# Ledger of designs, part 19: VHH binders against B box and SPRY domain-containing protein (Bspry)

Target 1, 197 residues: B box and SPRY domain-containing protein (Bspry), of Mus musculus (Mouse) (q80yw5r259to455)
Amino acid sequence: SPLLTQLWAASVLGSLSGVEEVLIDERTVSPLLHLSEDRRTLTFIAKKSKVCSDEPERFDHWPNALAATAFQTGLHAWIVNVKHSCAYKVGVASDQLPRKGSGNDCRLGHNAFSWVFSRYDQEFCFSHNGYHEPLPLLRCPAQLGMLLDLQAGELVFYEPASGTVLHIHRASFPQVLFPVFAVADQLISIVRGPLAT
Key: E = the ipSAE of ESMFold2; O = the ipSAE of OpenDDE; V2 = 0.75 times the mean of E and O plus 0.25 times the DockQ between their complexes.

## First folded at step 11 (VHH; framework vhh_7mjh_2)

Design z2 (from y5 with E101S; at its last look DockQ between E and O 0.37; V2 from the best seeds 0.60)
Fold by ESMFold2, look of step 11:
Structure z2 (fold): chain B 197 residues (1-197), chain A 123 residues (1-123)
Amino acid sequence: as target 1 above (197 residues)
Amino acid sequence: EVQLVESGGGLVQPGGSLRLSCAASGFTFSRYAMSWVRQAPGKGLEWIGRIYSGGNTYYNPSLESLVTISRDNSKNTLYLQMNSLRAEDTATYYCARDRDSWYGDYTEYFDYWGQGTTVTVSS
């Protein structure tokens, strides 16, 4: 239920043990992106990097990256600072998400392998499997929180500062999910938890 | 009714410069990303670049040294400045409202287009 989900979000935010350390898997990072040394900040370069890479896991066309963290059971939460970007996607993806090519199979939200909150300029959507649900947000969030409850089959997007729920998606998720990211304007950063270094 | 009208095309000499304009009406121009696209005679569409409502610009890498996109939100006008023009820059130039494109030639995400203005670069 919406009320119960809001109570879960507030409970996770109030507990330091509920906020996870999520780091970008450098092997997956698109050549259109630069990854910071601490593996938390993705910056859009707009031109493919000249860094040599043999990595089969690397996205080669879309400006995507996956986290190294895999979720298989339980309740998980992470936060992304999005204040500097007007073009990004954040959410979760199956380990089956293809990495290579310009097709919809690798484009987040346009396939059955990815579930994302998307911003493009001043428009917001939730996207999965080629279906785009407009989200009529009154303000652009500076931070975006994700709460994944694999037992309930819920993915929640919320604003950390207020605890406001922005969107809830309910589904039977595949067994293995990774946080997933795309950025096509400036940068986004994974936020450390209160006790993380 | 959303309307986009390009102007400023014409005949120019190689090495010359030209500024195209796109007049927008029927929507709140200042809230939308905009793109320029061109089509050379007998060729497919080629994306030139985009400007977000806040002014950030991104360009097709093959064209980035030749073009500059700007906008004047108070006049509902989008601009394309082209410098050091070459014969291969001969094309019809379109402005478009950009609702969900990202990188490359994803023009299926442009929901409104102008009629185009023709630029011919010839000695």
Scores: ipSAE 0.701, ipTM 0.852, lowest interface PAE 0.9, mean pLDDT 86
Fold by OpenDDE, look of step 11:
Order: structure tokens, then C-alpha cells, then sequence
Structure z2 (fold): chain B 197 residues (1-197), chain A 123 residues (1-123)
């Protein structure tokens, strides 16, 4: 029932008010991306920047970036503002995700180490291990919420404004997961969570 | 068969304006994002900008102030308006159908290309 799903989302979201703030790891940011000073906004750049350092953690081909903090246990939630982009991927990736190369092994959703919600133009899908499940969305979400329950093995994508669940993926996740991001148009921004008091 | 045919190229004076057109056929034009790309003599391909099926646009930051991309889905036509043209804008201009935006090089983003139309900016 859609209503039950919404209620579930609401209940889960209400319990997640103390979730840790998600910031981007600057060391992982692709040369195709610019990271804001507050480490929350990724902006796509048409040409690869020559100014980026060559860290082993840095993606060198795909416009990818990882969060600085890994999730290992418990329930986690974060929100990404995607209203400005028509080409993005958001979700989670394991620490085994390769960083270097132009192959599918580094392409989000095309390997076993990433689970992502993907948009390109009017096409939406959930992607994992090269399998792409179309998501027939009625409208383009301005924001995407992610709920990750590592104990239950569930990753939920939802629209924060409506509480509508867009997709649920169940899997045996690895012990260590990072929020992962890609953008190939304009920018995406992590919504600031409540400050830990 | 998918076809893209550019037109509108020619000789223009510095500071002039030009509007290029790309006529699309053989596919549902309104469902695809489209891009303009150019190649100057002796140089590599340069991506100019993109327009999505819904009309949203994204431009190369280096060219954003000089170009406007639009489309008329009822006519299956893509447009490139260029203003304040300079000698360095001399190039063959291509329209291309977007396939995938995730490849590192823009040349890989497109599955179909037009034959190109040449623009020469000279006094």
C-alpha cells in the first residue's frame, strides 16, 4: 500500500533527526567536478581540471565522488538537492569500488560495488551491477532522500517533499558503505542535516 | 535511419551573429537530448552545449555568454544562436544526438552526428 509506505517513510524519517552530516571527501572528487568549500556541492565542469592532485582515492575518469564518512552499522539518512541537474547518480558504494579507469568497474551502477538512483534527461532508473531497473516517475524530484538500513539490508530512495518512496532495494550490503555521487550537468548539493547539538 | 543535417553556416564578419539549424529525422526527436559540437581547423572537438528533451540547457562555460541553444520539437529542429562572433569561432559545427552523458570525453556522449556546417569568421 502506498499509504503504508508513506507512513513507514515518515516514521523512519522522524527517528533519523540525529543522523550524521554527510560531506564529500575532496580526495575522491573527479577532475570533472568542482567541490564547494563547504564540501556539499559538486559542480560538473566541461573540461577536466589540471589542478587536481593525483591521490589514489581520486576518480580519474567518471564524474564521481564519495562521502568522507562511511556507514558501518545502523540506520542512515541523507538528502541531495538535484533540482538543477538533469544528469546525476546518487546512492551508496563500497570501499571496494575502483577509482581509476574508464571501464564499467568505475562506473556507478555498472559494477557490484555501487547502488545508485540515476537520472538522465527524462529517464530514471535504479542501477546495480549493470542491471538497470526503470523507475516510472510521474515527475522529476527536486530532492532525493536516501535511507540506508544496514541491519535490515535495505536502501530506500524517496522524495522528501511528499514522503513518496521511489524505490526500495534489498541486499546483503558490505560492512562499509559510502554515500556516492555523480553529476554530469550543472550541480547537486547535499542538504545540510540538523546540527548535532 | 537516423539523420541529422546542419545548415546555416557561412562567412560572417567579426562581431556578427549567426543562427545554425539542425534538422533531425528517423527518430522521435522530442525524446532525446541534443548537443552542438564544433571543430576548428587543426584543433580537437569542442563541446558547445546541450538541450534536454524538456528544454533545459547546459553550456560550455567558455561559450555560455556567446551561444543559445533551442529546439522546436514540432519541426524536429535544433538551433544554435551565436552572437559576437570572433575569428576563433571559425569551425565546422556539428549537431549530435546525446546517448549517454557519463563518458569522460564528450565524443562518447553521442550516438549520431550530422555532416557539419562550416562557419568562417573573417573581415
Amino acid sequence: as target 1 above (197 residues)
Amino acid sequence: EVQLVESGGGLVQPGGSLRLSCAASGFTFSRYAMSWVRQAPGKGLEWIGRIYSGGNTYYNPSLESLVTISRDNSKNTLYLQMNSLRAEDTATYYCARDRDSWYGDYTEYFDYWGQGTTVTVSS
Scores: ipSAE 0.662, ipTM 0.849, lowest interface PAE 0.8, mean pLDDT 90
ESMFold2 (binder alone), look of step 11: mean pLDDT 81; pTM 0.824

Design z3 (from y2 with S53T G54S; at its last look DockQ between E and O 0.73; V2 from the best seeds 0.74)
Fold by ESMFold2, look of step 11:
Formats: sequence, structure tokens, C-alpha cells
Structure z3 (fold): chain B 197 residues (1-197), chain A 123 residues (1-123)
Amino acid sequence: as target 1 above (197 residues)
Amino acid sequence: EVQLVESGGGLVQPGGSLRLSCAASGFTFSRYAMSWVRQAPGKGLEWIGRIYTSGNTYYNPSLESLVTISRDNSKNTLYLQMNSLRAEDTATYYCARDRGEWLYDSTEYFDYWGQGTTVTVSS
């Protein structure tokens, strides 16, 4: 229920022990993105960088990146500051998400390997497997919280400032999931967890 | 009915400049991203750039030094300024309502298009 979900989200946030330290894996970062030194901020660069290092794990076409931390069991939470971007996707992807090519198999939300909250200008949706569910948000959130319960098979998107649940997706998730990101306007930043020093 | 009407095309000398306009009607212009696309004779579509409702612009890298996109929400009008024109810039130029995919090489999510305005750059 909406009430039970809101209580669940508030409980996780109030405990702070459930909030993860999430850092971006620099080896996955698309040449269309710049990663900050602290590995938390992705900035969109309109043309591809001439970076010399190419990794098997690096996305080479879509402006994607993965976090370094994988989730296999349990309850996980992380927050992304999205106030500066009107074009982004955030969510989770399986370890099977392909990295190379311009096809839909690497395009977040357009394949069975990725589940994302997506913003394009003033339009929002949740996307998975080529199905795009419009989300009728009244306001553009400044921060997006993600809560992943792998036992219950739930992925929750919420606004930390208000505690409002924006979307819940229920599925049988793959065994291994990574936080995943895409940016096509300005920047997004992973918010530091309270356990970081 | 949604309508996009381009204007400002014509004959121009190499090295010259033109400003194209796209008049929008039948929708709330200020709530939508917009794009410009061109098609040279006998060639495929080439995406030029987009402008979000915020005013932020992104361009095809091959064209970014030659073009500037702007919008005037009070007049429901999208603009394309082109400078230092070359013979290869001869094309029909289209404006389009841009509904939801941000990669510069795809027009998959452009739901309304104008009829185009022709620019000819003579030798």
C-alpha cells in the first residue's frame, strides 16, 4: 500500500544504517561523460572524449555508467542529486547489461537488463524492457532516492525531501544488480551516505 | 492541431549566414524540447541540435561551430542561426517537437515535424 510503502521508506531513512556508499566505477563510464575525482558526479560532455583507455566494461555509445558496488541480497538505498539535469536515467541494471554498441540492448530502459526512472525535459517515466510508463509528477524532484528490496522484489523511487513515493516496481530481479546512471544534460551527483568519513 | 512551419530559407553565397524560424501552434510550446534536422539532396536525415525548455542546447559535433539554436517562448518560435555556410550545407531544414530521447543521432521520438524550408548555398 502507499501508506505502508511510505512508512517503509521513512524507516530506512531514519535508521541511516541501510543507506549505502555508492561510487561510480570509472571503468564503465561512457566517453560522453566526465567523472569527478570523488567518483560521485557525472557530467555530460556533448561530444565523445578522446580517452585513450578502453575497457571491456566501458559503455561506448550511450551516456551510461555503473556503480562499482553490486547488490545480491537484502535491502539497499542510495540517493542521487538531480537538480541540475533535465535529462537523466537512474535505477538498476543486471551484470548482463551489454556495454558496446548503439543498439537498444545497451540503452537503459529499452532492454530486459535495466530498470530506470527517466527524465526528459519536463516528462518523466519508468522504463524497463522497452515499456515506458509515464509518471505524472507535479514537480521536478531535486533529489531521487532509490530503495531496493531484493527479497521482496521491489524497487522504489522516492523524493527524500518529502518522503513521497514516486514509483514502485515489483519484479523478480536477477541475482546481481548495480546502480546505473545516464546523463544527457549537465550533471547528476550521488549523495554521500551518512556512514562515509 | 499541432503545426510547425519553417521559414527563412533561400539562396545564400558561400561564407554567408541565414537565420531560420519555426513557428509553433496547437500546443504549449514552452513545455517541449525542440530539435532541428536537415536533409541534403539524395542524403539521409542529419540531426543538427536540440534545445530544452531550460534553454540548454546540444549540437551534432560536426555542426556545432556553424549553428546556434534559440527559442522565444513568448512568440512560440524556434530559431536556427547558421554561419559560414558551405555548399554541403545545401539542404531542406526541418524543425521537430522532441519527445524523449537525447542521443544526437536519432529522431525516433520526434512526434511532429514541419514541412521544411530549403537552403541553397551556391558556388
Scores: ipSAE 0.662, ipTM 0.827, lowest interface PAE 1.1, mean pLDDT 86
Fold by OpenDDE, look of step 11:
Structure z3 (fold): chain B 197 residues (1-197), chain A 123 residues (1-123)
Amino acid sequence: as target 1 above (197 residues)
Amino acid sequence: EVQLVESGGGLVQPGGSLRLSCAASGFTFSRYAMSWVRQAPGKGLEWIGRIYTSGNTYYNPSLESLVTISRDNSKNTLYLQMNSLRAEDTATYYCARDRGEWLYDSTEYFDYWGQGTTVTVSS
């Protein structure tokens, strides 16, 4: 039931102390991306920037980036503003995700080390290990919320404005996961979490 | 059946301009990103540029100053404007339906192609 799903999402979100502050690790940012000063906005650039390629953590081909902080236990929630982009991927990746190369091993959703919600124009899907599950969305979400329950082994994608659950993935996740991002059109931005008072 | 038909190719002098067209049918054109690619004689495929459904365009950096991609959804047509053509721009030009996020080194992200239109730049 859509209603039950909505209620579930609301209950889960209500139990969370709030949306976490997620920042991008500048060391991982692809040369195809520009990172804002506040480390929250990734902008796609068609021209590769002359970025120092000496960081082993940096993606060198795909327009990928990882968050600076890993999740290891508990419940985690973050939101990404995607209203400006018609080509993006958001989700989680393990620390085993390769960084260098043009192969599928570094392509989000096409390897065993990433779990992502993907948009490309009017197509939406959930992708993991080369399997792509179409998501027949009625409208394009302006924001995407992620809920990660490492204990329960659940990753939930939802639309924050409506509380609608878009997809639930259950798996035995590795101990260390990072929020992961890709953008190949315009920009995406991590929504700022509440400031720790 | 999905069909893409390129036109507008021909012989042009160096420094000249040319506008290519790609007529799309068999699918909802307005819902798909489209790309132009070319293949020079004896060379591999080269990605020229992409246009998303939003109208946002992205180009191969080596060609950005020479090309403009546009689309008319009401006519189901994709366009490639080329200016200041050089001999090295001699190639067969293809339009393709775009399904991939990155195109510099792979053609795997195009699910449909036209038959191509040939452009020859010669004095």
Scores: ipSAE 0.824, ipTM 0.908, lowest interface PAE 0.6, mean pLDDT 91
ESMFold2 (binder alone), look of step 11: mean pLDDT 83; pTM 0.838

Design z4 (from y1 with G100E E101G; at its last look DockQ between E and O 0.77; V2 from the best seeds 0.78)
Fold by OpenDDE, look of step 13:
Structure z4 (fold): chain B 197 residues (1-197), chain A 123 residues (1-123)
Amino acid sequence: as target 1 above (197 residues)
Amino acid sequence: EVQLVESGGGLVQPGGSLRLSCAASGFTFSRYAMSWVRQAPGKGLEWIGRIYSGGNTYYNPSLESLVTISRDNSKNTLYLQMNSLRAEDTATYYCARDREGWYLDSTEYFDYWGQGTTVTVSS
């Protein structure tokens, strides 16, 4: 039941100590992206940045970026403001995700190492390993919440404002996962979480 | 059936301007991002630019100063305004529907193409 799913999400979210403080790893940021000083906002730039250093960790083709901190155990939740972008991917990726190249191996959702909610204009889908599951959303979410339960092997995408679960994916996730991001229109911004006490 | 029909091509003198149109049918035009692509004789495909359904536009940096992409959703029409045309701009111009087109010029990111309209820039 969709209602039960929503109630479940609400209950789980209510039990969370808070939204994670997720920051972008500047070393991974594609030359197609600008990272804000606070390391929370990724802005798509129509021109490749000339100031990007060549680092092994940096995506060089796709407009991707990884979070600085990996998740290894437990329950994690973070929120991304996506209201300004009509082209983005958000989710998780393993540390095995290749960084260099124009192939699908580096394209989020087109490889075995990434699990992403994808928007491209008016189309929404969940993508993993080249499989794209359409998500018939009634409206465009302004914010996307991610809930990752590594013990349960569950990744939940939800709309924070309504608590509506948009998609649930179950998998045997690898030990190390990073929040992952891509944007090809305007910007997306990670919502600031409370300071970890 | 999805159809894209380009028009407006022709002969133009260097320094001239031209506006191409692409008439779309067979799908909800207003929901899809659209791109313009061109192919010069003997050369590969070159991505010109993209416009999302909401109107946000992105261009090939090499062409940004010379082109403007717009759309009229009420008419199911995509436009390409080109100014200060050069001989190098001689090509067949295609409109294409984007399926997951990121900032790339790969044809694999387009699911439908028009037949193209030819632009010849010559004195």
Scores: ipSAE 0.856, ipTM 0.925, lowest interface PAE 0.6, mean pLDDT 91
Fold by ESMFold2, look of step 11:
Structure z4 (fold): chain B 197 residues (1-197), chain A 123 residues (1-123)
Amino acid sequence: as target 1 above (197 residues)
Amino acid sequence: EVQLVESGGGLVQPGGSLRLSCAASGFTFSRYAMSWVRQAPGKGLEWIGRIYSGGNTYYNPSLESLVTISRDNSKNTLYLQMNSLRAEDTATYYCARDREGWYLDSTEYFDYWGQGTTVTVSS
């Protein structure tokens, strides 16, 4: 596919062209998470902080957060450093993803509003709408790349260092998608654009 | 067959301590997260805490001052240390293999459970 060809070319040429600056929307951050000042690092606290209860966009039960940037068309890429966490979910969610409650409608991968690559200890899967597809990875990735092609209806999870495709999901996505995150062990960090360190 | 066997329960006085053990077999213990859960008489299940294969632990905030979870992957054994026990800690204590428990909604995703060991805290 043209997406896989583009990914392979980027890996071979050592280019991260097209990797976007993605920042967490502080209004969405669960009370189980701490957000760094640069809005890139989510740390699992394990005890709910006392946060403003009248913020309508905040997840109040699951340790979720959304990015501030919405995607509506085109090709988008972002990278998450996951080397410090053995329990996380990363992917995309509709703006219609509910924020409140302990139900599956707010649990990433367990509803029609979220599409995520999940790690739980040594087990990996792709999850959407309550369907969990095991991914038999040989090693734990240190970084996880996401590539979203809204024209083709493809979401690709890949390992940036090698260009290895870990999973491809094809779907008719809703009109508005946000990068989405969950952390239940240590931390994950959004990687800055091409020249960030 | 996956097998989890708890031991170390018994009668203890208030303020006392116990260490529970869970012997695991029939699977690669060192690759799985594990949880402890308890059930007091006449009550529902209460999640105690989780330990990931690498040793990171997370606890129910209501119990975190009373418990410590550890594991010895070379012995396929999970431990629960309990201190300063109270009558309300009387329960059956279970170890479980934890496949996708998250804080506050942990028990529906435990695929294998031990038979439990009973702890009675009696004045």
Scores: ipSAE 0.723, ipTM 0.853, lowest interface PAE 0.9, mean pLDDT 86
ESMFold2 (binder alone), look of step 11: mean pLDDT 85; pTM 0.850
OpenDDE, look of step 11: ipSAE 0.850; ipTM 0.923
ESMFold2, look of step 13: ipSAE 0.714; ipTM 0.843
ESMFold2 (binder alone), look of step 13: mean pLDDT 84; pTM 0.851

Design z5 (from y5 with G104P; at its last look DockQ between E and O 0.47; V2 from the best seeds 0.66)
Fold by ESMFold2, look of step 11:
Structure z5 (fold): chain B 197 residues (1-197), chain A 123 residues (1-123)
Amino acid sequence: as target 1 above (197 residues)
Amino acid sequence: EVQLVESGGGLVQPGGSLRLSCAASGFTFSRYAMSWVRQAPGKGLEWIGRIYSGGNTYYNPSLESLVTISRDNSKNTLYLQMNSLRAEDTATYYCARDRDEWYPDYTEYFDYWGQGTTVTVSS
């Protein structure tokens, strides 16, 4: 694919000047998750925190969280370190994603408001609106890259180390999308750029 | 023809211990997460805990001091160790192949279940 060739990748990275840092919005974080001080690491704690504030934006059942900033136009890229987790979802969600309840409307990939790359143990899929497309990965990625092209209507999942495209989803996206996350094993971390580490 | 067969149930005195086994066949056991679930008489299903294929475990918080889940992928066997048993732990105990999601509010996503083994804790 020309989108993830060496020349395309270099061009996309150069075009990402001005993309905001992706940080977790602490007010959305499920009581089943702990958020690090730098707002980049979500850790699954398997039981609800007794001190968690009751916020309207907080997911209260599924172990979800949203990023603080939304994407409305243009090209956006972010990378998540998934090395330590065998149970997670990462992708994008509409502002309309409900926060409360145990139903599918809050369950990432099982509603019209969320589009996610999902791992559960040794199985991978892309999920949207209750449709789950199996992804035949040869090995478990250590990092997942996401590239969102809102003009072209493309969401790309790739492995940064190899440049391998894992999945491309084409759709007419809502005008406002947030990076979205779920963790049900250990932790995942949003990666800073190469110069930030 | 996926099969899950629990064994090791029986009568145990309060404070006692018991180890349940679940023999798996008909699928690649080492690739799947597994769960234990129990049902006390007249009650609904209660999720006990989950073990991923790599060995990480997560437990129902109300039971985590009571139980330990382990697996032997080379023997296609799942285990539940229970200690300090109480009368309220009397139940039928099931192993299940865990397809999706960490929380058992949706036990409908366990696609195969064993027959169950009954544990009775009585003085």
Scores: ipSAE 0.632, ipTM 0.809, lowest interface PAE 1.2, mean pLDDT 85
Fold by OpenDDE, look of step 11:
Structure z5 (fold): chain B 197 residues (1-197), chain A 123 residues (1-123)
Amino acid sequence: as target 1 above (197 residues)
Amino acid sequence: EVQLVESGGGLVQPGGSLRLSCAASGFTFSRYAMSWVRQAPGKGLEWIGRIYSGGNTYYNPSLESLVTISRDNSKNTLYLQMNSLRAEDTATYYCARDRDEWYPDYTEYFDYWGQGTTVTVSS
């Protein structure tokens, strides 16, 4: 229903005004990524950085990064600008997500600890635990909105510009979730919340 | 059967230009991202750049100023334009079909490769 879509969009927009600022945890950033000074933009690097510090929290093979702030309760919303990249993943991951290794255990959407919207070229899908659900999008989103309702156990991907819901995933989420990001082409950037100048 | 056939390699003088071609068959070319990769003698694989199905390109930063990747979907052909060639650009150049996701290992990143075409830059 168009009306329901509009109502949903309005609800999401209202919720965005109360959302906390999402920043990337620099300790988790893969050596394949460059993090901006404001901790909002991840840029893919074709070669691994040699100056990357070694932390146990750092992804070492996949071009992944986690947000600094965990979600444990309530309703959360954030937006990622993805217009420059044709290869990215965005969503949420639990604190149990392994960081080291080139296997599927660290590959977003291919393990039980991550739930992601994925793009590669013209293919879009939702991925979790190695299951990939194709999303037949009519156009490439310039921005992706995430809405996480931990109480309801719902993760929603939507296009902010239109308010169109792209995918809804329902699950019993773990107690601690982080926004998670991957990019293997150009860059993606977290959009500043309304309180951020 | 998927086939990729490179052509256009040869001997070129330093400072010269060369255009390589890759003829694709056995699959819907227009639906796949494609990459160029090279291997210099005694060295490992080096990724040059990628072109997505829609025409967007992404290059190795170290080579971005020297190369241009393009494609003609109507001809099922991938191209690599190289300018200002140097001796260090001597290598076998491969076209490869990208998989549906980035992989840490280039051997897994591409599902099909051409036989390669050799470029020698020498005075």
Scores: ipSAE 0.812, ipTM 0.908, lowest interface PAE 0.6, mean pLDDT 92
ESMFold2 (binder alone), look of step 11: mean pLDDT 83; pTM 0.844

Design z6 (from z2 with S53T G54S; at its last look DockQ between E and O 0.36; V2 from the best seeds 0.53)
Fold by ESMFold2, look of step 11:
Structure z6 (fold): chain B 197 residues (1-197), chain A 123 residues (1-123)
Amino acid sequence: as target 1 above (197 residues)
Amino acid sequence: EVQLVESGGGLVQPGGSLRLSCAASGFTFSRYAMSWVRQAPGKGLEWIGRIYTSGNTYYNPSLESLVTISRDNSKNTLYLQMNSLRAEDTATYYCARDRDSWYGDYTEYFDYWGQGTTVTVSS
């Protein structure tokens, strides 16, 4: 398919930023999550941790976290191992995503600040601004790849093992985007790409 | 078409145990996460816990020592086992189909509810 060809061409062309080294910003991590020492694994602990500092950047209600590096231009890719979780969201958020409160403004996919691939049990959606597009996947992916093309205004979700494109979203994105994550079952882990070797 | 019917409520003495059942019909039960919720007299709704189709369970921390949620997909039935019951556990108990509540704070994400079954803990 022309879309599959575009994805594979982008992944082969190293001059297009390639697969990124993406690490979680520990100061953003919700008290419902534990972050691994290598800053790649988020584990849902189902109970707010009292050891977390009360920083302005920290999500305090939803089990969210942001990556440390923002994207402002160009083509970016990263991969998340999702095989252990049946409840997660992954995608991008603007720097204006609120951090505090139980409202939809902080709930990923339910506001204008976040664009996410969501799994809840056996149901998959792409979500933005409270609009949820069901994705009828035949199998649960073990890994989820994201490709963000800020010039073209495209966010692509794909399965790295098969090369299958799961969803494409085209939009006018805000100037500054962060990879964003949420977990409500077990754990997810950011995969080091081949460019990290 | 979707129906959830709770049963097993009644009077129980403090320290006792009770097992509630929720019979599901009108949908493919094995495809959906399920939650239990309770409402004490004169109080708001209190989420008890959730079971995913994987069998993973998550509970309201204040109740997790009291309860165990299980499911039997061959019988289209959800269960709530309650032990060491106290007078404060007197409530109407509901099962609900859970479409996106994440940790139970937003019961508006339960799209179908049972009629409830009443548990009274009294001597």
Scores: ipSAE 0.717, ipTM 0.855, lowest interface PAE 1.0, mean pLDDT 86
Fold by OpenDDE, look of step 11:
Structure z6 (fold): chain B 197 residues (1-197), chain A 123 residues (1-123)
Amino acid sequence: as target 1 above (197 residues)
Amino acid sequence: EVQLVESGGGLVQPGGSLRLSCAASGFTFSRYAMSWVRQAPGKGLEWIGRIYTSGNTYYNPSLESLVTISRDNSKNTLYLQMNSLRAEDTATYYCARDRDSWYGDYTEYFDYWGQGTTVTVSS
């Protein structure tokens, strides 16, 4: 609905001041990724790090990572700086997302437990459960904003600079969702939100 | 039929430079990201770097200072410039067409490979 899109755009603009503090859970970070000290930046590394601990929460094959804090109710908003990467996925995943293995069950957007905006080179799509919906973007976004309304069952991807809604996905989301990230080129960085007081 | 043909390999002295070429045919070269990969004798495959359709490049951090990847879409050719070569850079070098960047093993990233060109660094 064009009206709904406009309403969401307005909501996005209003929510920009309410960006949440999202940090990466170090325990989940793939050995293909380096996590910054401030737990906001994921950098792709060409070889698996041998220094990674073997926590059960850690992805061991795909270059994935989860946020430390789960969303269970309400409206949530976060922004990721993706200007340096030509290969990334951002979105949400349930706590049921498997961590170990090279199969599609752990590959973001290729299972029932993840909903992601994906870029590879000049191709953009929304991916969920192995379905990939092409997004014909006119330009590459430097930043991606996510709005998650758990009550309404809506996940919105938007470009913060313009307020343009890039994609809206509606679903009956599980009770617990985490921001999820993948990067296979350079780095992505979570934009700092207000400090939790 | 998709074809990738590497050239420019040979014997080079330590500290020397070499430029490899990869001639692509059978597909729209400009629409695909391309990578260079090498395999040293008795070792596994090592990813060197990638160049996207935009011309943006990304390199293996361990090799970034030693290599430059470029492309000429008008010639359907991929290039690998290597400087300050060392004995450990002795390998067969392959060009590969990128398919997907999300697999954990780089061998899964590519759908087509060349036959390779051999570089030997020796005094």
Scores: ipSAE 0.451, ipTM 0.775, lowest interface PAE 1.4, mean pLDDT 89
ESMFold2 (binder alone), look of step 11: mean pLDDT 83; pTM 0.832

